# Designs tried in a protein design chat: VH-VL binders against Large ribosomal subunit protein bL25 (rplY). Part 37

Target 1, 192 residues: Large ribosomal subunit protein bL25 (rplY), of Marinomonas sp. (a6w1c8)
Amino acid sequence: MSLSINAVARTQEGKGASRRLRNEGLVPAVIYGGETAPVSISFKDNELLKAVGTPGFLTGLVEVTVEGKTEQVLVKALQRHPSTGAVMHMDLQRAQADKAITTRVPLSFINAAQSEGVSKQGGRLTVESKLAEVRCLPANLPEVLTVDVIKGQLDQIFHLSDVILPEGVELVSLLKGEDHDQPIARIGKSKR
Key: E = the ipSAE of ESMFold2; O = the ipSAE of OpenDDE; V2 = 0.75 times the mean of E and O plus 0.25 times the DockQ between their complexes.

## First folded at step 19 (VH-VL; framework fv_barzolvolimab)

Design J6 (from C5 with heavy chain T100L; at its last look DockQ between E and O 0.56; V2 from the best seeds 0.00; counts 0 for: pae E 2.6 > 2)
Fold by ESMFold2, look of step 19:
Structure J6 (fold): chain C 192 residues (1-192), chain A 125 residues (1-125), chain B 107 residues (1-107)
Amino acid sequence: as target 1 above (192 residues)
Amino acid sequence: QVQLVQSGAEVKKPGASVKLSCKASGYTFTKYYINWVRQAPGKGLEWIARINPNSGKTYYNEKFKGRATLTADKSTSTAYMQLSSLRSEDTAVYFCARDLWTYEPSGYPEYFDYWGQGTTVTVSS
Amino acid sequence: DIVMTQSPSSLSASVGDRVTITCKASQDISNYVAWYQQKPGKAPKALIYAASSLQSGVPDRFTGSGSGTDFTLTISSLQPEDFADYFCQQSYETPYTFGGGTKVEIK
């Protein structure tokens, strides 16, 4: 399951119920938001572990099926055991087709090796952020945002404004003004 | 520790200008935004503008654009706000506040973690 | 501009009571919400940031929750020093905007 997962509805809630579910190989979660009441659910631990490792699961829309009914959701919070990394609980927000959502999307930096800064000037691309926060309608949510660094020179800094944006997609940081055009990568001299 | 000390109370007539100061100490002045917020008597808070003290770049609430001017002096760690063409409705307490800056594009929300004590500006005929 | 609708505008409570204050944003603002306390004649003081994170030096009886459009500040056991005004603030998009405030009075 790449961006889809099955869940089971649950009626017991609270710390005691959540602990019992985890002891039975289930991970508690809740779906909230939109115009529908919150729904308590659980995932099979092994299926959730595989899903969490799938690119886009934590940063994109996920289809969750509960008793034959499918909802589009975003992962909003994920609690992990600090020593094992095991998922202990998830909070999921419903995505409504006519309402903008806010989520993190992966950045892909292309053509660094072919740039003059890297190929001719002894530079190396250092990625300072692998994600960017976006606002868009659910249907417009991209799987990845591209930054083309082909024209990069040594000591050049790339910023959020260098991201190629599909139609209908905004960078949340820039909603606060151009002084929030934060660096996301740079071509710097190799330490060697 | 972190401290923002503002200039003293001002009494002004309509049409005048006022220039308020906010002196920062206990942190690296150029690494945080300074915001200006006002509060009319018995009312809520209203954001005016912010300045990046390092670059001097500013951003204004459209309601105050053209009347408010923000500056910063790196050598004295002091931010300033000038408000011109004063009206009676500009009577308020004016605060400066430090903005906890995020460097992460997928990062955490900003907020005002430290505030100055406020400067009362009274505009009366 | 994003409107932050805060309720109630005032409330009276006894020491030890649980107090709940809400803010509703006019659009999804993720967790870009802070809560401030302001005592009479004083500057605001940050309590909660990122909707649910407790500012250092703030007692843990203060709890923030919510994401998206609906946000809540809860005081689990009201103390005499908690008599104050409380404001929410969004930092998602400029102009930054505040809720109208909630005056908490000790009965």
Scores: ipSAE 0.451, ipTM 0.766, lowest interface PAE 2.6, mean pLDDT 87
Fold by OpenDDE, look of step 19:
Structure J6 (fold): chain C 192 residues (1-192), chain A 125 residues (1-125), chain B 107 residues (1-107)
Amino acid sequence: as target 1 above (192 residues)
Amino acid sequence: QVQLVQSGAEVKKPGASVKLSCKASGYTFTKYYINWVRQAPGKGLEWIARINPNSGKTYYNEKFKGRATLTADKSTSTAYMQLSSLRSEDTAVYFCARDLWTYEPSGYPEYFDYWGQGTTVTVSS
Amino acid sequence: DIVMTQSPSSLSASVGDRVTITCKASQDISNYVAWYQQKPGKAPKALIYAASSLQSGVPDRFTGSGSGTDFTLTISSLQPEDFADYFCQQSYETPYTFGGGTKVEIK
């Protein structure tokens, strides 16, 4: 189930207009993609803050309602204030059912404690990557990707290729070839 | 300074083979892909293939698979592309280009940050 | 293969003009887009990578934007040396593919 947020259409564009919006407690954004023209919108900053803090908002499908019309979108870009971290602008891409999307999905490592490397050999799992970029149709977008490390040994490195991929989901890095099978976790001894 | 220097122009007949070279300098040869891209007269850029000079692993555009062969010599930091069964359609300027690739988990999108000067290959009867 | 549809194929502009070139990807390719400049008889030169990152040594009048399917190269104020061909390229997956190119000519 996708997250939902309300937005308001805006007609004024440009740096000045965006600044004014932010001063009014609004965050400018744009919805684009598909055959429909881009739509400039704004969010209430408090609502957006809450949304951004919600797991899956930045990585999953989001339903944006503008003037009674609801669209499924992905957050493709987020500009933050360099000092405050406040969201200054968002780019939202329309998700179409028949078009592949690219987004980052959280990785979940399971059975680490039960692994031989941890349970018997005194190792600890260190996660190097918490997210993986995937390509899939919107309907196939997983909330999380699982990496089972139950067979993990001490000093073993887990790679993207170790991710359990659901049907219809591809890892973007691996689309470039086997050389891009990046490490994502390791069982090692804590050198303190 | 990073440089890619390619071999000179080639004139070939249909059915012949050509082998182009690309000598790299100014960086660690084995840490970056070498790509081959061609440009026919008045046309756009077409990616042919890439090679990992370290492992020798090659990736080909299916369009060229079977005709293009990439190799790399680590000792001389030179990449080679052989194209066989040449056709008139293969007339183009052929470029080698370095693919900026990082092993970092955050992986910046790859691109061709340095290019050779190009080699003109003319296929005519 | 991913298709990069670049527009326009050509445009005429004057020094000082704002120039915008667009590339549309046939699928969501995140930010895996680079832009190149090519002058006659020369090899392409990298301008932008990762859709919006400026290549070292490239003037800041060149800006790249976009993510997903729609990408834009903007020259804020065209200089005499900027009359050239420009190409977008996706690095999302092999085979790598380029846009058809845009010729920026002097008006």
Scores: ipSAE 0.751, ipTM 0.881, lowest interface PAE 0.7, mean pLDDT 93
ESMFold2 (binder alone), look of step 19: mean pLDDT 91; pTM 0.934

## First folded at step 20 (VH-VL; framework fv_barzolvolimab)

Design K1 (from C5 with heavy chain E104N; at its last look DockQ between E and O 0.77; V2 from the best seeds 0.61)
Fold by OpenDDE, look of step 20:
Structure K1 (fold): chain C 192 residues (1-192), chain A 125 residues (1-125), chain B 107 residues (1-107)
Amino acid sequence: as target 1 above (192 residues)
Amino acid sequence: QVQLVQSGAEVKKPGASVKLSCKASGYTFTKYYINWVRQAPGKGLEWIARINPNSGKTYYNEKFKGRATLTADKSTSTAYMQLSSLRSEDTAVYFCARDTWTYNPSGYPEYFDYWGQGTTVTVSS
Amino acid sequence: DIVMTQSPSSLSASVGDRVTITCKASQDISNYVAWYQQKPGKAPKALIYAASSLQSGVPDRFTGSGSGTDFTLTISSLQPEDFADYFCQQSYETPYTFGGGTKVEIK
């Protein structure tokens, strides 16, 4: 189920306009993609803050309603204030059912405690990557990707290729070749 | 200073083979991929292949599979590309280029940050 | 293969002009786009990487933007040394592919 949020269309563009919006408690954004022209919009900052804090908002499909019209989109870019961390701008890409999309999806590591490396050999799972970039059709977009580390031994390194991929989902890094099979976690002992 | 220096111009007949070299300096040779790109006269850029100098693993454009062979010599920090069964259409300037990809947990789009000066290969009867 | 459709193929401009070059990818390639400048008889020079990051040493009059399928290289104020060919490139997947190029000529 897609998350939903309301936005308002805006006509003013540019740095000055964006600054004014932010001063009014609004966050500027743009919806783009497909054959339809880009649409400049704004969110209420409090609503957006809540949305951003909701799991799946930044990594999944979102329904944005503008002037009574609802569009399915992905958050493609999020600009934050360097000091406060407040969202300053957001880029939203329209999802088309027949067009592959790219987005980052959370990784979930399961069975670490039961692994031999942890349970018997005294190791701990250290996660190096929490997200993975995937390519898939919108309908195939998973909420999370699973890495089963049950067979993990001490000093074992897990890679993107160890991710259990649902049907129709590809890991972007691996599309560039197996040398891009980056490590995402390892079982090791903490150095004191 | 990072530098890629390529071998000199080559003139070959159809059916022959050519081996080009690309000597790298100013950085750790094994930490960066080397790509080969060609450009026919008045045309655009065409990616041929990539090599990991550390592992020796290669990736080829299907268009060149079977004809292009990439190698790397760690001891001399030199990458090589051999192209066999040359055709007139292979007449081009061939570039080697350093790939910026390194291990990055956050993922980082790689690109070609340094290029050789290019080697002209002419294939004619 | 991913096709990078670059436009225009050529343009004429004057010093001080704002120049815009676009590349459209045949599929979503996130921000895996680089831009290069090439002068006659020379190797390409990197300008922009990751769609919008400026290569070290490149003047800030060069800006890259875009994500997904639509990308843009902008020269805010064209300088005499900027007359050259420009290419976009995708590094999303192998084989890597380039746009057809844009020749920026003096008007």
Scores: ipSAE 0.407, ipTM 0.776, lowest interface PAE 1.4, mean pLDDT 92
Fold by ESMFold2, look of step 20:
Order: sequence, then structure tokens, then C-alpha cells
Structure K1 (fold): chain C 192 residues (1-192), chain A 125 residues (1-125), chain B 107 residues (1-107)
Amino acid sequence: as target 1 above (192 residues)
Amino acid sequence: QVQLVQSGAEVKKPGASVKLSCKASGYTFTKYYINWVRQAPGKGLEWIARINPNSGKTYYNEKFKGRATLTADKSTSTAYMQLSSLRSEDTAVYFCARDTWTYNPSGYPEYFDYWGQGTTVTVSS
Amino acid sequence: DIVMTQSPSSLSASVGDRVTITCKASQDISNYVAWYQQKPGKAPKALIYAASSLQSGVPDRFTGSGSGTDFTLTISSLQPEDFADYFCQQSYETPYTFGGGTKVEIK
């Protein structure tokens, strides 16, 4: 199921134009990448607030409609107001169906409570990485990557190589060799 | 102050071997990978291989696999590269460089933050 | 292997000029790009890492930008010490590869 949001094209840019947009309840953004020139757009603040709160919006493919034309994008950067946390600006990258993309995908650690390390050995799963960077075609982008820790023992360290990968999905860190197989979680002694 | 000091220039005949050294100072030698990169006259930079000085594990560019051998000596904080079966196209300046990977696993893309002065290897008949 | 296509191969400029060097990757490499400066007979020196982060001790007239496949190094106002060769490098996938270089020369 795809996520979608409407945007409005804009022609004025710069510090003053961005401030005026925000005063009108709009958030400036840019769509770039692919073979097409960058496009300046804006989002309605209320629609963007709902969207960024939706799981998968910041980590998955999003359909953006500008003046009736729809394209697939990834959120690549957010700027937030330092005091209020309001979204000030967004950078969006176009996703081409036949070209690999690189993005971060959430990790889901399953079966920790049922593992011997947790259930019998007094351990607790500590997650050290909540996201992993992947390379895949847009159609193969998973919403989440699973790490099954059912066989985990006390003091066991889980690494990127323990991630269950769907067909067509690669972990970017491992493209640099086995010595980049970083730890992502561990079962350690429970804090009382 | 981080410093990588490399061995002196070498002149070799085709078919010979050369062993280059790279002595590190000003940081904990075992905390950072060492990479080797070469630059032939009038050419760009070419990555050869890297070594983790702590474990001794290596990773080689396929182009150099079987000819390049990296080692490291923790007691002297020195990395070595041996290149065998030399040919004229191996004439180049060879650099060692410190890699930011193991000390800073924060998710920033790695790069080479400090380089040695380079060692010129000339292979001529 | 990821090909880094750097342009221009050379340029001639005066002190005070704005210089732009580009590097295009053969695939999406996110921000896994570094930029180096190399003077004749010397080792490369890191300028920019992670596409846009300035290396400590490097003047802020150097800026890096881009993500995905298109990357740019900009020198806002050339100084006499900036006449050198410049290289981009990807660290996304081994073998690590470099752009072909850009020689910045005195006009």
C-alpha cells in the first residue's frame, strides 16, 4: 500500500520566500534526482504533520502529486525548527523503477522473549541499531527488515549478517566486505 | 599529531617483489584500518587493499589479488605491503592512508583522513 | 565496480574565482563521497567527507554538495594555495574508486 501526499509547485525561493510560505501554513521542499531538473514545491503543514507521523513515510516510497502529476519519491532529509520541532524544509529524491536506490529501513527484532537467552538465562535484548541502510530496486523496498533472535543466548551479539533479507535487497555496509558486519543488537544481563 | 611515515624509493626489475612500510604515530595504531593506494605517472588514484591492524584481516581489490600482501606489526605500529611479479605498469607512487571506519562506527561514510608521504616504486628493464 | 566520472579534467582560473568541480557516480551511492586535494609531489589531503561535511582544518571556502549520483565541490574564492589537483572518491562499495581528477591551474 502506497503512501501519498499532495504538493503545490512554487517558483519563488530563498530565505524571504521560505519564511512567507511558512507564515501561510506551507512547508517548502525540493524534489531532485533522476533525469529531470529539481522541482521546488510546498506542502500544507497540516497534511505534512499527519504524513510524517505515519509509519513508512520517512523510510519508504511516497507518491507525491504536484499539479495532478504523480511521482514516487523517498524522504532524504528533514529540517526542523530547533525550538519547536516543526518541519521547516524537506528534501525528496525521485525513485526510478529501473534504478537501484539507497535508503534506511527499520529493523524488527522478533522472538526475543521466547529465546533461551531472555526466557531462561536472565538476559534482555538491547537494540543498538534501529535502522539499516539497504540497496534495492524501488519495487523491492521492504517496509521492515526482520532479525529473528529465537536462538539467542546470553551474551550473544547480533550483526548485520543476521538480518533476514528479501530477494533483491542488499545491506550497504556489507558491500564493503565482511569486516563491515557491524553489531546491531545483543542479549545482555538484565538490569534489575 | 597523526603521522604516517613511509619507506624510501625503490627501483626494481620486472618479475621482482617489493615490500613497502608505513609507520604510524600519534594515535592508537590498532584502532584504524590502513589502506594502500597508488598513483601511476599521469594517472589517477587506484585503491589496492586495506588491513585491520588489530586482527590482521585484509581485503583486496580483485585487480591485485594474488600479487599484493598486506601485513601489520602491532609492536612497531607499522603496516606493510608486498607487491610481487612486478611489471612496468606497477611504476607508481604508493601511499598508505588511515581509514576512519573502526574508530568512528557512527554511520558516517568512511574516508582517508591521513596519508603517508608516498613511496616511489620504479619498475624498469 | 562503481565508476566516478569527474569533470572537468582541467580548468584555468584566477585568484578570487569561483570554481565548481563535478563528480557523477554510475549508481546511487547516497552520500558516500569524499573529496581530496593533491599538490604536485605530495599526498592527497582530505577536504570533504560524507558529500558535504567539511574536514577539520579545511577553510570554509570549500563546500561539498549532492547525494545519490551527482556531487559537486565548490571553491567560493580561489586562493594561491588552491592551485592543485582534486579527486572525488566513493566509499559505498569495494573496490573504492576515485574520479579521474581535475587540475586547477593559474590562468
Scores: ipSAE 0.696, ipTM 0.867, lowest interface PAE 1.2, mean pLDDT 89
ESMFold2 (binder alone), look of step 20: mean pLDDT 92; pTM 0.942

Design K2 (from C5 with heavy chain E104S; at its last look DockQ between E and O 0.73; V2 from the best seeds 0.65)
Fold by ESMFold2, look of step 20:
Structure K2 (fold): chain C 192 residues (1-192), chain A 125 residues (1-125), chain B 107 residues (1-107)
Amino acid sequence: as target 1 above (192 residues)
Amino acid sequence: QVQLVQSGAEVKKPGASVKLSCKASGYTFTKYYINWVRQAPGKGLEWIARINPNSGKTYYNEKFKGRATLTADKSTSTAYMQLSSLRSEDTAVYFCARDTWTYSPSGYPEYFDYWGQGTTVTVSS
Amino acid sequence: DIVMTQSPSSLSASVGDRVTITCKASQDISNYVAWYQQKPGKAPKALIYAASSLQSGVPDRFTGSGSGTDFTLTISSLQPEDFADYFCQQSYETPYTFGGGTKVEIK
C-alpha cells in the first residue's frame, strides 16, 4: 500500500535553479540509490503539502511518477524552512523489490486503558519510542507495528521484543543481540 | 579524559590460556559497554565480544564462543578477556574499546570512540 | 555476516591531494558505519560515525557520506599526518565487521 505522487523531471540543478523552482511553487527533490544515476525532479508545492500530511508518506514506500514512469522510493531527507515549516528540498532513495530496506515504522500501543496496570492500579502508559527501525523486503513493509499492552501491570516496562512482527519483518536493534532489547514504553503512576 | 590502559605483552605456548586486562578511567565505567577487537600482524580488525560492565552480560562473536570469556570488575573499573586453547593464529594485538551504545531512542548508531593501546599476544612453541 | 568490501587496498598520494576511500556493505545497513584511522603500532582512532557525523577533535577535511550499501570517506586536502591505514566498520548486526583497510602512502 504505497502512496503516490507525480513529479516533473528537471534539467537544471544547483542552488540558483532550486530557488527559482521554489519561487514558482515547486519543490526540488532528487531520487538516488540502487544501480542507476540520480534523477533531479520537482513536485508541485500544493500536491507535496497534501502528501506530507498523509500518514506513511515520510516513513513508508511512495510511488513517484516522473513523466509516465514510476519508481518506488523512501523519503530519506527533508529540508524545511525554519520559520514556516514549508518543505524546501527532499532526498528520495530507490527501493528495489528484491533487496531488503531499512527504515523507521510507527509503533501503535493498544489496549492500555483495558490493562490492569492502567484500569485498576492507577498507572498511565508512557511511550518512550514512537518509531522502530525495521529490516524487510519492500513488499513486507508494514504501515505500523503493534504493541499489545493488555496484560500490562503497574511498573511494567515494554521492550522491542514485545512488538508484534509481521512475517518477513525484523527489528534492527535486535540484530545486535538480546542486550539491545531497548525499552519502548512503561506503565507508571503519573507524578504530575 | 577517557583512558583505557591495557596489560603488557604476553608470550604463550599453544594450548595455554591468557587473561588480558583493560583499566578504564575518566568516565563512569558502568555506563558504557567494553568491546574486544584483535588485529593479527599485517591483517585487518576482528571483533571478538562485548560486555556490559554494569550487569556483567556478554555477547560473543560465534567464532570465539567457548574460548573467549569476558568479565568486568566494577570496583577497579577493569575489564578482562580470557582466551583459552591458544593457537598460533591467535598471535595478534588485542584491543579493548569503549562502545557508545545507549538505550535512548535518540542515540546514534554505536561505534568505538576510545581504544586501549593494545596488548600483543604471541603464541609460539 | 555482513561483508564490508573496502577499496582501494592501497593508494599513493601527495600532500594536498583529494583522497576517496569506499566501502560497500553486502546488504543495506542504513547509516550504521564508522571510519577509523590507524597509524603503525597504534590503536585505531575514530573519525566518522553514523556514516557522516564527524567525531569531536577530527579536522573537517575528513567527510563521510553514504547510506544503505555504499559509503565513502573523503580527505579533501591530504596533510602529512594523514598517511595511515583507514578502516570502515559496520555496527548494524553482530558480529561487527570491518573493511579490509586502505593504506594511504606518500608518493
Scores: ipSAE 0.669, ipTM 0.858, lowest interface PAE 1.3, mean pLDDT 88
Fold by OpenDDE, look of step 20:
Structure K2 (fold): chain C 192 residues (1-192), chain A 125 residues (1-125), chain B 107 residues (1-107)
Amino acid sequence: as target 1 above (192 residues)
Amino acid sequence: QVQLVQSGAEVKKPGASVKLSCKASGYTFTKYYINWVRQAPGKGLEWIARINPNSGKTYYNEKFKGRATLTADKSTSTAYMQLSSLRSEDTAVYFCARDTWTYSPSGYPEYFDYWGQGTTVTVSS
Amino acid sequence: DIVMTQSPSSLSASVGDRVTITCKASQDISNYVAWYQQKPGKAPKALIYAASSLQSGVPDRFTGSGSGTDFTLTISSLQPEDFADYFCQQSYETPYTFGGGTKVEIK
């Protein structure tokens, strides 16, 4: 089930307008994509904060309701205040059922403790990448990608190619060739 | 200073082969991919292929598969492109370009940050 | 192959003008877009990478924006040295592909 959030349409644009919104406890955003024109919207900051803290909001499909109309979108960009970390702006891309989307999905590493590298050889799994960029149709968008490290040995490096890919899901990095098979984790001994 | 210096202009007949060179300097040759791009007169840019100078692994545009061959010499920091079975349509300026991709978990959108000066290849009867 | 549709193919502008060039990708390519400038008889020069990042040494009057399918290169105030051809490029997947180019001419 997709996450849902309410927004309000706004007509004023620009830096000044955005600043005013923020002062009023609102966060400006834009919905774009498809054949429909972009729509400027705003979220209540407290609601958005809660949403942003919810797993899957930044990496999955989200239902945004504006003036009674609901659209499925992906969070494509999130601007934060450099000092406070507060969300200042958000870009939302419309999801179309028949159009492939590109988004980041969380990686989940399983069976690390049971791996030979950890259980017998005294190693520890270090995660170097928590997210992977994927291409897929909206209907095929996974909530998480799994990496099974059960066969992991000490000093073994896991790569994007080790990710278990669901049907219809591609890793964007690998679309450029095998040389782009980036490391995502390793089993090693902690440096004392 | 990063520099890519390409070989001189070539004039070939249809059916012939040409081998172009691209000498790299000012950086570690094996740490960056080399791409080849051509531009026909008055036309846009067309990507031909890419090579990893360290591994020798190559990726080709299907359009050029079987005709283009990329190689790299680590000892001289030189990349080569051979194009065989030349046609009049192959008349173009050929560029080598350095790819910014580096082995990183974050996934960085690569681009071509340095280019050779280009080599003109003319194919005519 | 991913098609990059660039527009316009040519435009005339004066020094000081704001110039906007658009590139539309045939699919969602995130921010895997670069922009290049090319002058006659010269190799392309990188301007923008990752859709919106300015290449070192490039004047800040050049700005890139966009994500997904729609990308824009903007020159805020055209300078005499900016009259050239401009190309967008996707690095999302191989084969890498370029836009058709935009010639910026003197009005």
Scores: ipSAE 0.582, ipTM 0.843, lowest interface PAE 1.0, mean pLDDT 93
ESMFold2 (binder alone), look of step 20: mean pLDDT 91; pTM 0.938

Design K3 (from C5 with heavy chain E104T; at its last look DockQ between E and O 0.83; V2 from the best seeds 0.64)
Fold by ESMFold2, look of step 20:
Structure K3 (fold): chain C 192 residues (1-192), chain A 125 residues (1-125), chain B 107 residues (1-107)
Amino acid sequence: as target 1 above (192 residues)
Amino acid sequence: QVQLVQSGAEVKKPGASVKLSCKASGYTFTKYYINWVRQAPGKGLEWIARINPNSGKTYYNEKFKGRATLTADKSTSTAYMQLSSLRSEDTAVYFCARDTWTYTPSGYPEYFDYWGQGTTVTVSS
Amino acid sequence: DIVMTQSPSSLSASVGDRVTITCKASQDISNYVAWYQQKPGKAPKALIYAASSLQSGVPDRFTGSGSGTDFTLTISSLQPEDFADYFCQQSYETPYTFGGGTKVEIK
């Protein structure tokens, strides 16, 4: 997913300058990482609101254009106003083609309704983790990771090791060993 | 409340083995991992290994994999580390530490929230 | 293995000074960083976890920041009890590794 948004460079920084930008309908942000110095930018709040509402913006690669030059970035931090939910600040990390990145990717559980556990044994799939953290090169970043539960039985627990991984993609939890193979879903007895 | 109480100081000759203990109290022993970390005199910290006290599964720093052995006794809430083929460079203070990771996701990166007081091991001929 | 490069190795400061210690990881480790304080002859004490979260019972003059490869520990107003060694640690991948440490000394 190749999402894009335009931004403008900014020269005013700090707590007071950020409040002034937000009062003018702008959201402060910073792009950092790679071999280039950090760049302070701003987004128009209406454009950012639309972008944040787009699936994959907060978890995937985003193309940001600043003064006619584009960069591939990941959203690494986002601050929201506690009462309004408005985005107040964003941290963006540059993605370098030859350097691995770490980010969270959505999990998609497929075929639960067709599984024996659900269709014949009175079970229901309960999802316990909707995201998984991955390490990969930017070009290998998937939009979604699939867990196929077609062979699921009643009382079966699915773990990170059950995730279907594209070439070049690693699950970060498993970099700490097999004892970090945490549960992500289960087929349990329906309450009805 | 949470306490990790370690065994007393040891003096060993090169080639010997040592077995250190770490008795846990104030929490459910099987719910949290135990890590072992050492610090040579005037040096930084070095991670040795960890154990899941519930399953007994272990993970070792490659540097120690052939020499370190971790075990846990659920009935006494005690973790153990045995280090064999001791050398003078193994002279250090050895700590046990509780890992905040649990099998159920915690939502935060793990770290060592409670540490034992340390056991000094001296290896000399 | 992930190398945690910590700087400076030592510094001298006065009570009330602002102190900043940096730690750089050899690869992207997201926020899998903790900071520890260690006084002579004592076990390390956790200060910061998840790069920026303050451990319970630790004064709020301690602040952690960073993500990816670059991390900082800041003490906003140094107190007499803060003269100690400080270490960063990554928990992204085994073997877990520590920075080389920073000795904060009285000026």
Scores: ipSAE 0.644, ipTM 0.836, lowest interface PAE 1.4, mean pLDDT 88
Fold by OpenDDE, look of step 20:
Structure K3 (fold): chain C 192 residues (1-192), chain A 125 residues (1-125), chain B 107 residues (1-107)
Amino acid sequence: as target 1 above (192 residues)
Amino acid sequence: QVQLVQSGAEVKKPGASVKLSCKASGYTFTKYYINWVRQAPGKGLEWIARINPNSGKTYYNEKFKGRATLTADKSTSTAYMQLSSLRSEDTAVYFCARDTWTYTPSGYPEYFDYWGQGTTVTVSS
Amino acid sequence: DIVMTQSPSSLSASVGDRVTITCKASQDISNYVAWYQQKPGKAPKALIYAASSLQSGVPDRFTGSGSGTDFTLTISSLQPEDFADYFCQQSYETPYTFGGGTKVEIK
């Protein structure tokens, strides 16, 4: 089940228009992708804030309803105010069932406490990457990618290649070659 | 200052081989990939291959597999590309370029931030 | 292989003009796009990386935008030194591929 949010179409564009929207408690955004022309929209800031705080909104498929029409989209970019952190603009890409999408998905590390490195050797799991970029069809988009560290030893480094990939899901980094197998976590002792 | 200096122009006959060099300076040679890109006269850019100077691992465009061989000498901070079984279609300017990819968890998109001056290779009977 | 379709192949413009070059990827490549400038007899020079990040030392009249499949390089006010060839490039997957190029000529 995808998250849902309502938006309103807007016709005015530009920096000035965007500032006015924000002053009115609205957040400008754009939906693009596919054969349909881009559409400029706005969200209520309070609704968007709630949505952004909801797990999966920034990393999963979202249903956006504009003037009674619903589209499945992915959040591709989110611009925040440098001081307040408030969302200033959002880019949304349309998801097409037959077109592969690229998006970031959360990593979940399991069985760390039970690992030999942690349970017997006094180590601690340190996560270096919380997200991984994947390529897949929208229907195959996972909510989370799992890394099982049960066999982890002290000083062991886990890489993207250790991620359990569901069917139809690829790691983007590895599409450039296995030499791009980035570290994502390690079991080590805390340095004081 | 980061610099990539390539070897001089080459003239070869069909069927011959050529070995080009790319000497890097101004940075840690082993921390950045070296890519090779060529450009035929009046044409666009074509990616050939890349090498990790630290590990020696190479990745080739399938089009050049079996003909292109990349190597790197850490002691001299020099990357090499050998292209064998040369054809007239191989006539081009060949560039080496530094890849910005680093072994970091952030995984920022990589690009070629510094380029050699290019080496002209002419293949003619 | 990922195809980068660049347009236009050439354009004529005057100093001070706004110039826009587009590149369309054959699939979603996120922001793995770079833009280069090349002058005759010279190597390409990096302008933009990660679709919208300006390379150090490059004037801010150059801007990159886009994500997914559609990317744009914009020169807000063309300067005499900007007449050159421009190329987009994807680094999403190997083999890396370039657009066909755009020649920006003096009108």
Scores: ipSAE 0.522, ipTM 0.822, lowest interface PAE 1.1, mean pLDDT 93
ESMFold2 (binder alone), look of step 20: mean pLDDT 92; pTM 0.941

